# Designs tried in a protein design chat: VHH binders against NADH dehydrogenase (ubiquinone) complex I, assembly factor 6 (Ndufaf6). Part 29

Target 1, 289 residues: NADH dehydrogenase (ubiquinone) complex I, assembly factor 6 (Ndufaf6), of Mus musculus (Mouse) (a2ail4)
Amino acid sequence: SVAAASGPGIPGSHLYCLELLRKRDYESYLCSLLFPAECQRSASALRAFNVELAQVKDSVSEKTIGLMRMQFWKKAVEDMYCDNPPHQPVAIELWKAVKKHNLTKRWLMRIIDEREKNLDDKAYRSMQELENYAENTQGSLLYLTLEVLGVKDLHADHAASHIGKAQGIVTCLRATPYHSSRRQVFLPMDVCVQHGVSQEDFLRRNQDKNVRDVVYDIASQAHLHLKHARSFHRSVPAEAFPAFLQTVSLEDYLKKIQRVDFDIFHPSLQQKNMLLPLSLYIQSWRKRY
Key: E = the ipSAE of ESMFold2; O = the ipSAE of OpenDDE; V2 = 0.75 times the mean of E and O plus 0.25 times the DockQ between their complexes.

## First folded at step 11 (VHH; framework vhh_7xy4_2)

Design A3 (from V1 with L106W; at its last look DockQ between E and O 0.63; V2 from the best seeds 0.00; counts 0 for: pae E 9.2 > 2)
Fold by ESMFold2, look of step 11:
Structure A3 (fold): chain B 289 residues (1-289), chain A 120 residues (1-120)
Amino acid sequence: as target 1 above (289 residues)
Amino acid sequence: QLQLVESGGGLVQPGGSLRLSCAASGFTFSEYWMAWVRQPHGKGLEYIATINSDSGKTYYSDSVKGRFTISRDNAKNTLYLQMNSLKPEDTAMYYCARLDYFSEYWKDYKGQGTQVTVSS
């Protein structure tokens, strides 16, 4: 029982979250610094929570250990809504955010449940399955981020859904070279079949036209989601726009992969954009996403 | 096998000093944030000090700030706690711990403890 160990929490837990983001999700680290000052700590806690869940699949040697870590997070979320967070620095900061902003428990649980289903090494069966995964993970994270910003708006939620799907698709594309080096391919199988492409084509790093066409179709779907979200931006309250700063990074990747004619293994895709902090800062002053 | 061995506890008068050590093995010590945690008899755990992986940052609870100093030597896989100006309320079992996000792993990442008793 962690509740019996009451006190001021874990010294340095906020800075633990920031270091985790700086090392494992630099783009989210930069975005969190651009939130309104009163929201920054809570925004970083949400993104650190996302990093903790994302790391489980890659950090454990056995699925059983991964399941134990997901069960820990399910219990941690249950316990933080009873003011009994576990002694874990990200859980402590997430608990503080939950209390401060009255965050919706269902969204936190939806992220964990979806990540748990994705612990195996199987590719998504379809583009729809990838988008559903993205909605349940990245979409839910954005809904929570809007709650941190105090935004309760249908159009903001609609934009968050599309941007979440775009983020999930881009993340899948970005991770493909890393997973291929570990002999894993997660790209949607239905798209691969449409072009006569097998998982082995990605493992061998084939860059024939039909392989590039698979990448094109998947990337085009992410672009379409961004286009849809932007089509109604004038209906979205400006208070929501900090939650959508990640679109800068999404657009940057989509432009880069287009420039290399959808060669997903091209080395330039692994190069850091040294101008990203400036681009995000400029975007934070605009009335758009 | 993960192992944390605390030492340096004992009896001391109020205002005195002690230095605790923790020898770590069975994991890559330099990759983890470490903590000192104490438990007064019959009470819950209190995280009193944390240190990041490269000693660049240290953090303290208000109850010990200014009196205790956490440090580490990554070459020797050793964590330290310098305790000055000790008070009777500092009496507790002191544990070295790896800072974790899983409470069910507490026993696997916690040492056996060393008793610190402050009385006259």
Scores: ipSAE 0.011, ipTM 0.550, lowest interface PAE 9.2, mean pLDDT 86
Fold by OpenDDE, look of step 11:
Structure A3 (fold): chain B 289 residues (1-289), chain A 120 residues (1-120)
Amino acid sequence: as target 1 above (289 residues)
Amino acid sequence: QLQLVESGGGLVQPGGSLRLSCAASGFTFSEYWMAWVRQPHGKGLEYIATINSDSGKTYYSDSVKGRFTISRDNAKNTLYLQMNSLKPEDTAMYYCARLDYFSEYWKDYKGQGTQVTVSS
């Protein structure tokens, strides 16, 4: 009975993490509920950590504040591995997860570093840059999630990488209308240039064929990554599958965007899928991703 | 600027009761989890109670469970701690805190504190 080192805990910190997910990342919240019971807290902590970092870009009016927050998390992670986490509920839960599963510090730091770099309001220069960002953030998160699940498998890692990239791309697409409303465009510039599309076209919510073609190409890359991830299904240990349940949401978005002929500004794309919980459950039950 | 002002502390006999209040300003109080933290003299900080922003769900440390009640009035931007059946071990400086910290020092997110002394 490893006496849960009653370290100075924050009452309800695990529920804080869950509520944070429910509010800010509902899909991750639902997925977290489908993890093995012994892994749920740790998985939620990791995802909550990711949400905290992701929110920095959107919440800060000044880059300096964003950098300060990132520094906080860097220090938090460092201190965490010295068994001295800050008195922050997500940090405490993450610390517990790190201790329980011996999580790799490098992945946590990579997420922070990459998001810190991304605080600049610059569009991705290329699809590759977007994919790299996705790999270093979502991919790293998935690697950590696999560690929580006790999975050490090369095929699982490959699947995680592809799913991470798909997630990053879809996240970028999904956020495009929001960014456009703020006169920001982060879509890969190389793809835009290839089709003769400017950032202004997105800001004006242009629905011309060439704009749709840009969206198509980007979405297609996400789809391709999803397909590749799924191609490993037979080789991936079943214990890893909970980590990959987010593919259900990714597929849902890609289908939706296809139905509207890649009109990225179509209102239907912003609607929540009310059947998502059921779909996730079914996928979990089928032991697929 | 975020401000938290604790009040209601004092000297009380064992078995007695106190009610602490915390007036919050400088942020949207209703959107944040709040907490009570205490620090006994010469000891570290201890989270003793937290309360959700939305549902009002409350959580307690084992040391105060069943004796203390955390509550909030969002209309008044006030956090409360009802302390019953006080023990000498409850003697400490009590702080109100916003649960989310982004500073190296969580002290930036708590008030000046109110002293509670339980003594016969």
Scores: ipSAE 0.763, ipTM 0.901, lowest interface PAE 0.6, mean pLDDT 92
ESMFold2 (binder alone), look of step 11: mean pLDDT 85; pTM 0.874

Design A4 (from V1 with Y101E; at its last look DockQ between E and O 0.01; V2 from the best seeds 0.00; counts 0 for: pae E 12.8 > 2, placed apart)
Fold by OpenDDE, look of step 11:
Structure A4 (fold): chain B 289 residues (1-289), chain A 120 residues (1-120)
Amino acid sequence: as target 1 above (289 residues)
Amino acid sequence: QLQLVESGGGLVQPGGSLRLSCAASGFTFSEYWMAWVRQPHGKGLEYIATINSDSGKTYYSDSVKGRFTISRDNAKNTLYLQMNSLKPEDTAMYYCARLDEFSEYLKDYKGQGTQVTVSS
């Protein structure tokens, strides 16, 4: 009976993570509920970790504070692998997940490093740069999620990479109105230049054809990644599918933006899909992504 | 500036009861999970109870479950810990803390603490 070394637990830390997801990343929250029971806690911990890191950029007025937070998480991850996690609820849950599933430290560190680099309020220089960011953050998260699920499969990894990229792109699009309100534009500059669109056009919420074309191209790239991910469906182990349920939300957004002719500022794009829980459940039941 | 001020500690006999209070200021108290943490002399910090910001749901360590009750009054920005059936093992410095705070900052966000001594 290996006395489960009752490491310093925080009562309710798991529920803290779930609540964090529910409030800050509702889609991830819903997806987490559809994981196998034995994996739900670990999956939620990973996603909560991602949310904590993602919030640093939005919450920090001073870059220095953001960097400090990132350093905290770097140290946390290092300490975690030495069985000495900090007394923070997400860190504790993540530590448990790391121990249970022997999660790869490299992916955790990659997420932190990439988000640290992204603390600079600079637009992506290219679509490729955005995709790289997505790969290193969302992609890494998905790789870890596959580890939680016990999946070691090359096709699953390819699917994860494409889904991660799609997620990053959609996240960028979805956040554009918010950033615009703060006089920030992060959309890929190469795509903007190609269509003769300036950052100011987005700040002014210009709905001209050329602006819509930029949004179209970017959205199309996300769609392409989804298509590629789905092309692996027959080769991907079924055990991996829970990790990819977020594709339902991605597809939903892409359909919505298409319906409004790629008006990225259209109010309907900010509305929650009330049927999302049902859609996710159905997708889960169908063993598709 | 975030401030947490603990009170209510003291000397009590085994089987006795104490009620700790924590006055919070400098942040929106109602938006945060709160926790009671204790540190026995020469030992590390132990989270013993937490309470949700929204639902008020409470969680306890096995060491205090059934004996301690964490509660909060958001109107008064106050956190409470009712301690019943106290044992000598409960002797410690007790701190109030925000649950979301980094451990490295606990030093900054925890109050001075209140000493609880259970001794015959």
Scores: ipSAE 0.766, ipTM 0.901, lowest interface PAE 0.6, mean pLDDT 92
Fold by ESMFold2, look of step 11:
Structure A4 (fold): chain B 289 residues (1-289), chain A 120 residues (1-120)
Amino acid sequence: as target 1 above (289 residues)
Amino acid sequence: QLQLVESGGGLVQPGGSLRLSCAASGFTFSEYWMAWVRQPHGKGLEYIATINSDSGKTYYSDSVKGRFTISRDNAKNTLYLQMNSLKPEDTAMYYCARLDEFSEYLKDYKGQGTQVTVSS
């Protein structure tokens, strides 16, 4: 079989995707550079697509405008599978990835649908709701990434599900200081209620023990998911491991927040890990996650 | 305590159908991937079908692909296996298993099994 050419449809569309990642998802940018060369462009397209969807919630003040942007992406995905992608740089690169790797349409649609449901300003009602959101967004993204790598394996998908949940939880934690500065809190309400914590406690940056206990409970679930995924790593084909490079940054964040006794607003959490590029490089050679 | 109880096995003629069920208790069923595993008499275990926690992904061995369908109902904590076009080589003890770090060994995470016998 002759693979479709992956050359340019919009000049600079690949550079557009890389610059978007470098600015908005630096950790994914670093991970993409460590993928097999033949997969890097497609992996970057998937991550850029995720960034485009993630930005909708923060870039619009009107929910109706956000819904229109999600409708654009639903139509864009439909049209990609009819070989008629819109002339938008991320859509073009995603279309090339779809054709090159026969990506499963259902996973792309599941990400869009889940992001659409999450356009409001409401906190997750429960830890389970946060984990379901993470599975449907980050999990689906990892399933697609495994397809880019040519991996069709139940244990790889099982690991991707857990790592996706861990990623979604860590993303929610990392984003809390930013959202609090905009007077928004999305942390699971059931965990907050269990500890007698309100959203106002986060808005005022309260660091009493009960507030730290909320963060501890949430972070512990992310750690548990990583532990589960690693428990069967011997059953996961090594070709899948580039998809899981981001576990390095997940564990780094979980260690840092533990060191500050789960003070989610501690200034050290905003400091760069200067060793992250080296840690990712080393991990890429170890063939584990 | 974790429990998996299989049912629905029996004697059936070649070309027939059976539906196996597995009732789960003692854990949060909806959070785990599940599998059907079979063991023909005097032989080793074979994973035949696997399903993720929300039914979005299913996997089948070549020996059953196209004939068997795995499904689950998380509201009822129940796993199913629809077995069509049964052959004598499908004769085995069938087990329901929870897929996690011990699933390869199938000792603490599988049920007691239900016998399926295909003979005319």
Scores: ipSAE 0.006, ipTM 0.339, lowest interface PAE 12.8, mean pLDDT 86
ESMFold2 (binder alone), look of step 11: mean pLDDT 83; pTM 0.852

Design A5 (from V1 with S103D; at its last look DockQ between E and O 0.66; V2 from the best seeds 0.00; counts 0 for: pae E 9.4 > 2)
Fold by OpenDDE, look of step 11:
Structure A5 (fold): chain B 289 residues (1-289), chain A 120 residues (1-120)
Amino acid sequence: as target 1 above (289 residues)
Amino acid sequence: QLQLVESGGGLVQPGGSLRLSCAASGFTFSEYWMAWVRQPHGKGLEYIATINSDSGKTYYSDSVKGRFTISRDNAKNTLYLQMNSLKPEDTAMYYCARLDYFDEYLKDYKGQGTQVTVSS
């Protein structure tokens, strides 16, 4: 029993990560609970890391502060691989995960770099730009998650890429009302232009057909990515499936938005799905994603 | 500005007890995990106890487990550390810390510290 050298750890750091997820990313929290027991801590650490980075954009009144936070995490990741993580609970847990699973540093750094670039309050210029952002953040996170699960498989990687893109798109859609309230619009501009829709239309919460069409196109792209991810189901090792459980939540949102005819501002879209835990469990049990 | 002010340290004999306090200001105390950290002379920082913001659940390092108790009063914005059965090995500077970001040795997230000396 190699006494896990209790390195100078932070008591309760793993629970800190779980609580962070529970509060800030409930869906990820639920998914993390469905991982194999030996992987739960590492998976939670990765997701907590992602949450910490994601919160920088929302919490920062000044870009300079955001950049400083990003620099902290860059340094943290560098130091982790030198076995000298900062004394921060998420960083410590992430370090443990890195050591346990030999996580690829490039993916961690890619997430930070991409989110740093995204600190600029600019709309995506194109759907492709949004997808690239999603790939570099959510996709990278999923690749790391697969590493935690011990999965090295090309089909799993393809599925992860598509799911990551879908996640990024859905996240953008879900956050649109919030951003609108702050007089910000991040939806892809090329899609807006194609339908003759301006950013102002979203700020005014316009429900015209052309606005709905924009939302439809964007949502459809997310759906397409989910479909592609699922098309690999027979080729993806079952050990990878826990990493893809978030597809349940993505599908739920896409169905909801369709039911309201792609009114992105509809109040029902902000309601939590109380059956989500059950749905996730069932999906996990069925070994599907 | 975030401020943490530790107090209650002193000289005590082995087997004795001390109660440390930390007065917090400049942030919403109830929303953050808090921690006690100690630094023996010539040694690095050690997290010895943490407490949850919501549930008040407590966690301890093996070195202090069963002897120390961390608690908090959110109404008073105060963190406490009850230290019982003190040992010479517990001699250190003790710091209160907000369990959040750790920048440059807790420079911005810990107080000035209070010295605890356990000596016969």
Scores: ipSAE 0.774, ipTM 0.905, lowest interface PAE 0.6, mean pLDDT 92
Fold by ESMFold2, look of step 11:
Structure A5 (fold): chain B 289 residues (1-289), chain A 120 residues (1-120)
Amino acid sequence: as target 1 above (289 residues)
Amino acid sequence: QLQLVESGGGLVQPGGSLRLSCAASGFTFSEYWMAWVRQPHGKGLEYIATINSDSGKTYYSDSVKGRFTISRDNAKNTLYLQMNSLKPEDTAMYYCARLDYFDEYLKDYKGQGTQVTVSS
């Protein structure tokens, strides 16, 4: 496989991935700097891969073009496992990570397949559908990250599942003002119905109590997943904790939205946390998530 | 849509110099990383140099480091490769490429190329 890898690499591909993260996933960029040195490059490649997939839905107005981009990534992953990655900088770095850590192909494919199924403009039918999407995308990404760290542990995987679900829910909440400005709402419909709220309420940026109660219920579910993952943290090997540094950002958002009484459109929710680098550094020493 | 037109190739003796140009159109050139890629006859592609969008960062394969210089002029939508101390091993078809081009499997992302031949 080393002989097959003797084909062309791309000069600067790692720094390309870091620049992509710095511009489009700043939180993952910061977290990657706190991984063990021998794991940092591979962790960055996984997060850059996630960014590439996440951008497809938002960067493409036509579903057919989005499907073609997902087809590219499916083939890229197949070819990585044949030591013939495409000449794309993120794919090259992902291939290097795959070979270095013997990453499980099924997790990479599960992420692509799930994002392909969700290229449309339809809201999630339920909280459970959102959580399943989050498990198959963010959960799978965390399973791969644990493989980069050399962690093979059922409690670590269980925590990754819950943290992945929390991440997916928070991402859905964070993105709601952006999507609403584009006349799109993805928040779970079952929660909206329970409070007598329609998608038009979000498009009009309605701040009524029932709208804020929808946001409360959704945010509370993310918090519940974090609490559950933390309830067994003593059973999780310390070597897994770098994979869970993202919980700092999740907790930060959940605290912020609580402070504004779940007004999802409040301007303060879009402010950068200037203390995030310090908070992540402190958390990296605490042996907690 | 995307168009990349390479020029400046030719026959040159070992130790000589050559400057390649690539005219880009159909996209916002200044927003993308660019690369020079070469293909010796009957062999695979080799990415030999890359440059970021504002020329602040350049990267080279070990085979060309110290001899080749990548540059760009964003006002002219043009990518350049200055090739010094040429060796017979540098003989190849040279292409420019947009580094993050998504459609590698579905479309030919390289232009016609420009032939560089280094012969004693």
Scores: ipSAE 0.006, ipTM 0.513, lowest interface PAE 9.4, mean pLDDT 87
ESMFold2 (binder alone), look of step 11: mean pLDDT 85; pTM 0.865

Design A6 (from V1 with S55E; at its last fold request DockQ between E and O 0.70; V2 from the best seeds 0.00; counts 0 for: pae E 5.3 > 2)
Fold by ESMFold2, look of step 12:
Structure A6 (fold): chain B 289 residues (1-289), chain A 120 residues (1-120)
Amino acid sequence: as target 1 above (289 residues)
Amino acid sequence: QLQLVESGGGLVQPGGSLRLSCAASGFTFSEYWMAWVRQPHGKGLEYIATINSDEGKTYYSDSVKGRFTISRDNAKNTLYLQMNSLKPEDTAMYYCARLDYFSEYLKDYKGQGTQVTVSS
């Protein structure tokens, strides 16, 4: 409890969060640098929190250990709202963001609860289940990011919901080659069944047309969400736009996968976009998403 | 099992120096940020210094800045704290800690500690 409002925190906790992002989520690191200066520290804390939760599934081989780590984070969030954050560098920075911006506890808890449900090795049963997961995780993270920016606006929240769903779908697609190397496939089963595709087709890195059609249908849904969010961008206050910088990366991936005719295993999908920092900088001045 | 063993504490006069060591085992030491934490008798914990995993960055609380130096040797799995210009208010139990552990959730987030006493 030495980290309370007036006491010393953990020296270097902000830079701990930045280093975590540089290492594990470089795209979020770049986006955070383009936030208004007064919001950058809090935005980095939210993204670092997301990284901490995402790493649980990747870092444990047994579900019960993953559940224990989610229990730690649930208690950490509860204690933050009692002004008694645990002495963990990401938790300290998240607590500071909660205090500074009056962040809504429900969104933090919704992210943890949804990630807890996703600790198993099962594919999503349907596209709808994937979208619900994305709404509860990435959507909630964007709602919190809008709170950091001081935006309370129905249209901004509506855009965040769609962009969050697009992000979750793209993340599922981008992670498929990695998961297949570990004999895991999470792509929605209902779409696979529609095209006569099995999980073994992905495990063997099959490039056949029906496999690419599954990827096409899933990617098309992410594109539709982006299109919908953009259809009302003029109703969204400009102060919200930093929260939506991630659409640059989403669009980049969707263009790349289209160029390779939806071959999700094509090596070009793993290439770094070396112009991403410039694209994000330009987008930050264009007043749209 | 994670194990942290502090040593190097003792009695010292004001203005004196001590060098603390922490031997780490049970985890890949070079992958984690480390910290020195102190607790004066009957008071709360204070994180006084942190060091990142590659030894490139160090951070200090205002109470020790300029007097204490944190360092690490990843080849020996050892964390160090050089304490100079010691004051009576530096009297405390000193612990090393792995920065990702929660003091409120895990009993073994730190070692057993080493006592530093600064008195005339």
Scores: ipSAE 0.275, ipTM 0.716, lowest interface PAE 5.0, mean pLDDT 87
Fold by OpenDDE, look of step 11:
Structure A6 (fold): chain B 289 residues (1-289), chain A 120 residues (1-120)
Amino acid sequence: as target 1 above (289 residues)
Amino acid sequence: QLQLVESGGGLVQPGGSLRLSCAASGFTFSEYWMAWVRQPHGKGLEYIATINSDEGKTYYSDSVKGRFTISRDNAKNTLYLQMNSLKPEDTAMYYCARLDYFSEYLKDYKGQGTQVTVSS
């Protein structure tokens, strides 16, 4: 039993990461609990890292501060690979994960870079731009997660890419009411223009058919990505499935939004699914995603 | 501005006890994990104890486990470290720190420290 050299770590840093997830990304928290025991800590660290980066945008009352935080994380990642991580609980846990699983630095840096670019309060110009953002953030995270699981498989990578894109799209949809309350709209502009919908329509919480059609089109893209990801199920190693459990929550949201005829502002969409833990467990048990 | 003010340090004999306090201001104390860190002379910083924000769950390094107790009073914006069974190796500058910030910025998120010296 190689006593994991408890290097000068931060006591409770792994629990810090879990608590962070529980509070800020409950779905990821639940999913993390369903990973193999030997992978849970690393998976949680990665997700916590993602949460830390995602939170920077919410604090961007001052873009300068956001940029500073991003720079911190860039440096942190660089230092991690030099075995000198900063004394921050998420960074320490991430460093441990990097060492344990030989995580690819490029994916970590890509997440940071993409989120840094996204600090600009600009709407996506196109659906493709949103998907690219999703690929570079959520997709990269999933690739790293697969590495944690020891999976090196092309089909798994394809599934991860599609799931990442779906996640990004759903995240954008889910956050739309929040952004609207702040007089921000990030939905793809090309889709809006196609239906004659303006950003103002969203700010006014317009429920007209054309607005719903925009939401429908965007949601449909997420659905298609899920479908594609699932089409690889027979070819994807079972060891990868824990990484894809988030599809349960994505599907849940897409069903909910469909039920309300794509009223993106419907209050029910903001309600937590109390059965989510059970659903995730069942999915995990069935070895499906 | 975030401020942390440590107190309670001093000279103590081996086997003795001290209680350190940290007064926090400039942020919502109850929302953050807090930590005690120490720095022996000529050595690096060591995190020795942490406490979460809501539940008061505590975590300790192996070096102090069973001897030190970290606690907090959110109403008073105060962090405590009860140190029992002190050893000469515990001699260090002790700092209170907010846990969410990076080591490079620790100077901004820790106090001036309080010296603890354990000597016969």
Scores: ipSAE 0.812, ipTM 0.919, lowest interface PAE 0.5, mean pLDDT 92
ESMFold2, look of step 11: ipSAE 0.254; ipTM 0.708
ESMFold2 (binder alone), look of step 11: mean pLDDT 83; pTM 0.851
ESMFold2 (binder alone), look of step 12: mean pLDDT 82; pTM 0.844
OpenDDE, look of step 12: ipSAE 0.800; ipTM 0.916
ESMFold2, fold request of step 17: ipSAE 0.114, 0.237, 0.152; ipTM 0.633, 0.699, 0.636
ESMFold2 (binder alone), fold request of step 17: mean pLDDT 83, 83, 83; pTM 0.847, 0.846, 0.846
OpenDDE, fold request of step 17: ipSAE 0.768, 0.762, 0.768; ipTM 0.902, 0.900, 0.902

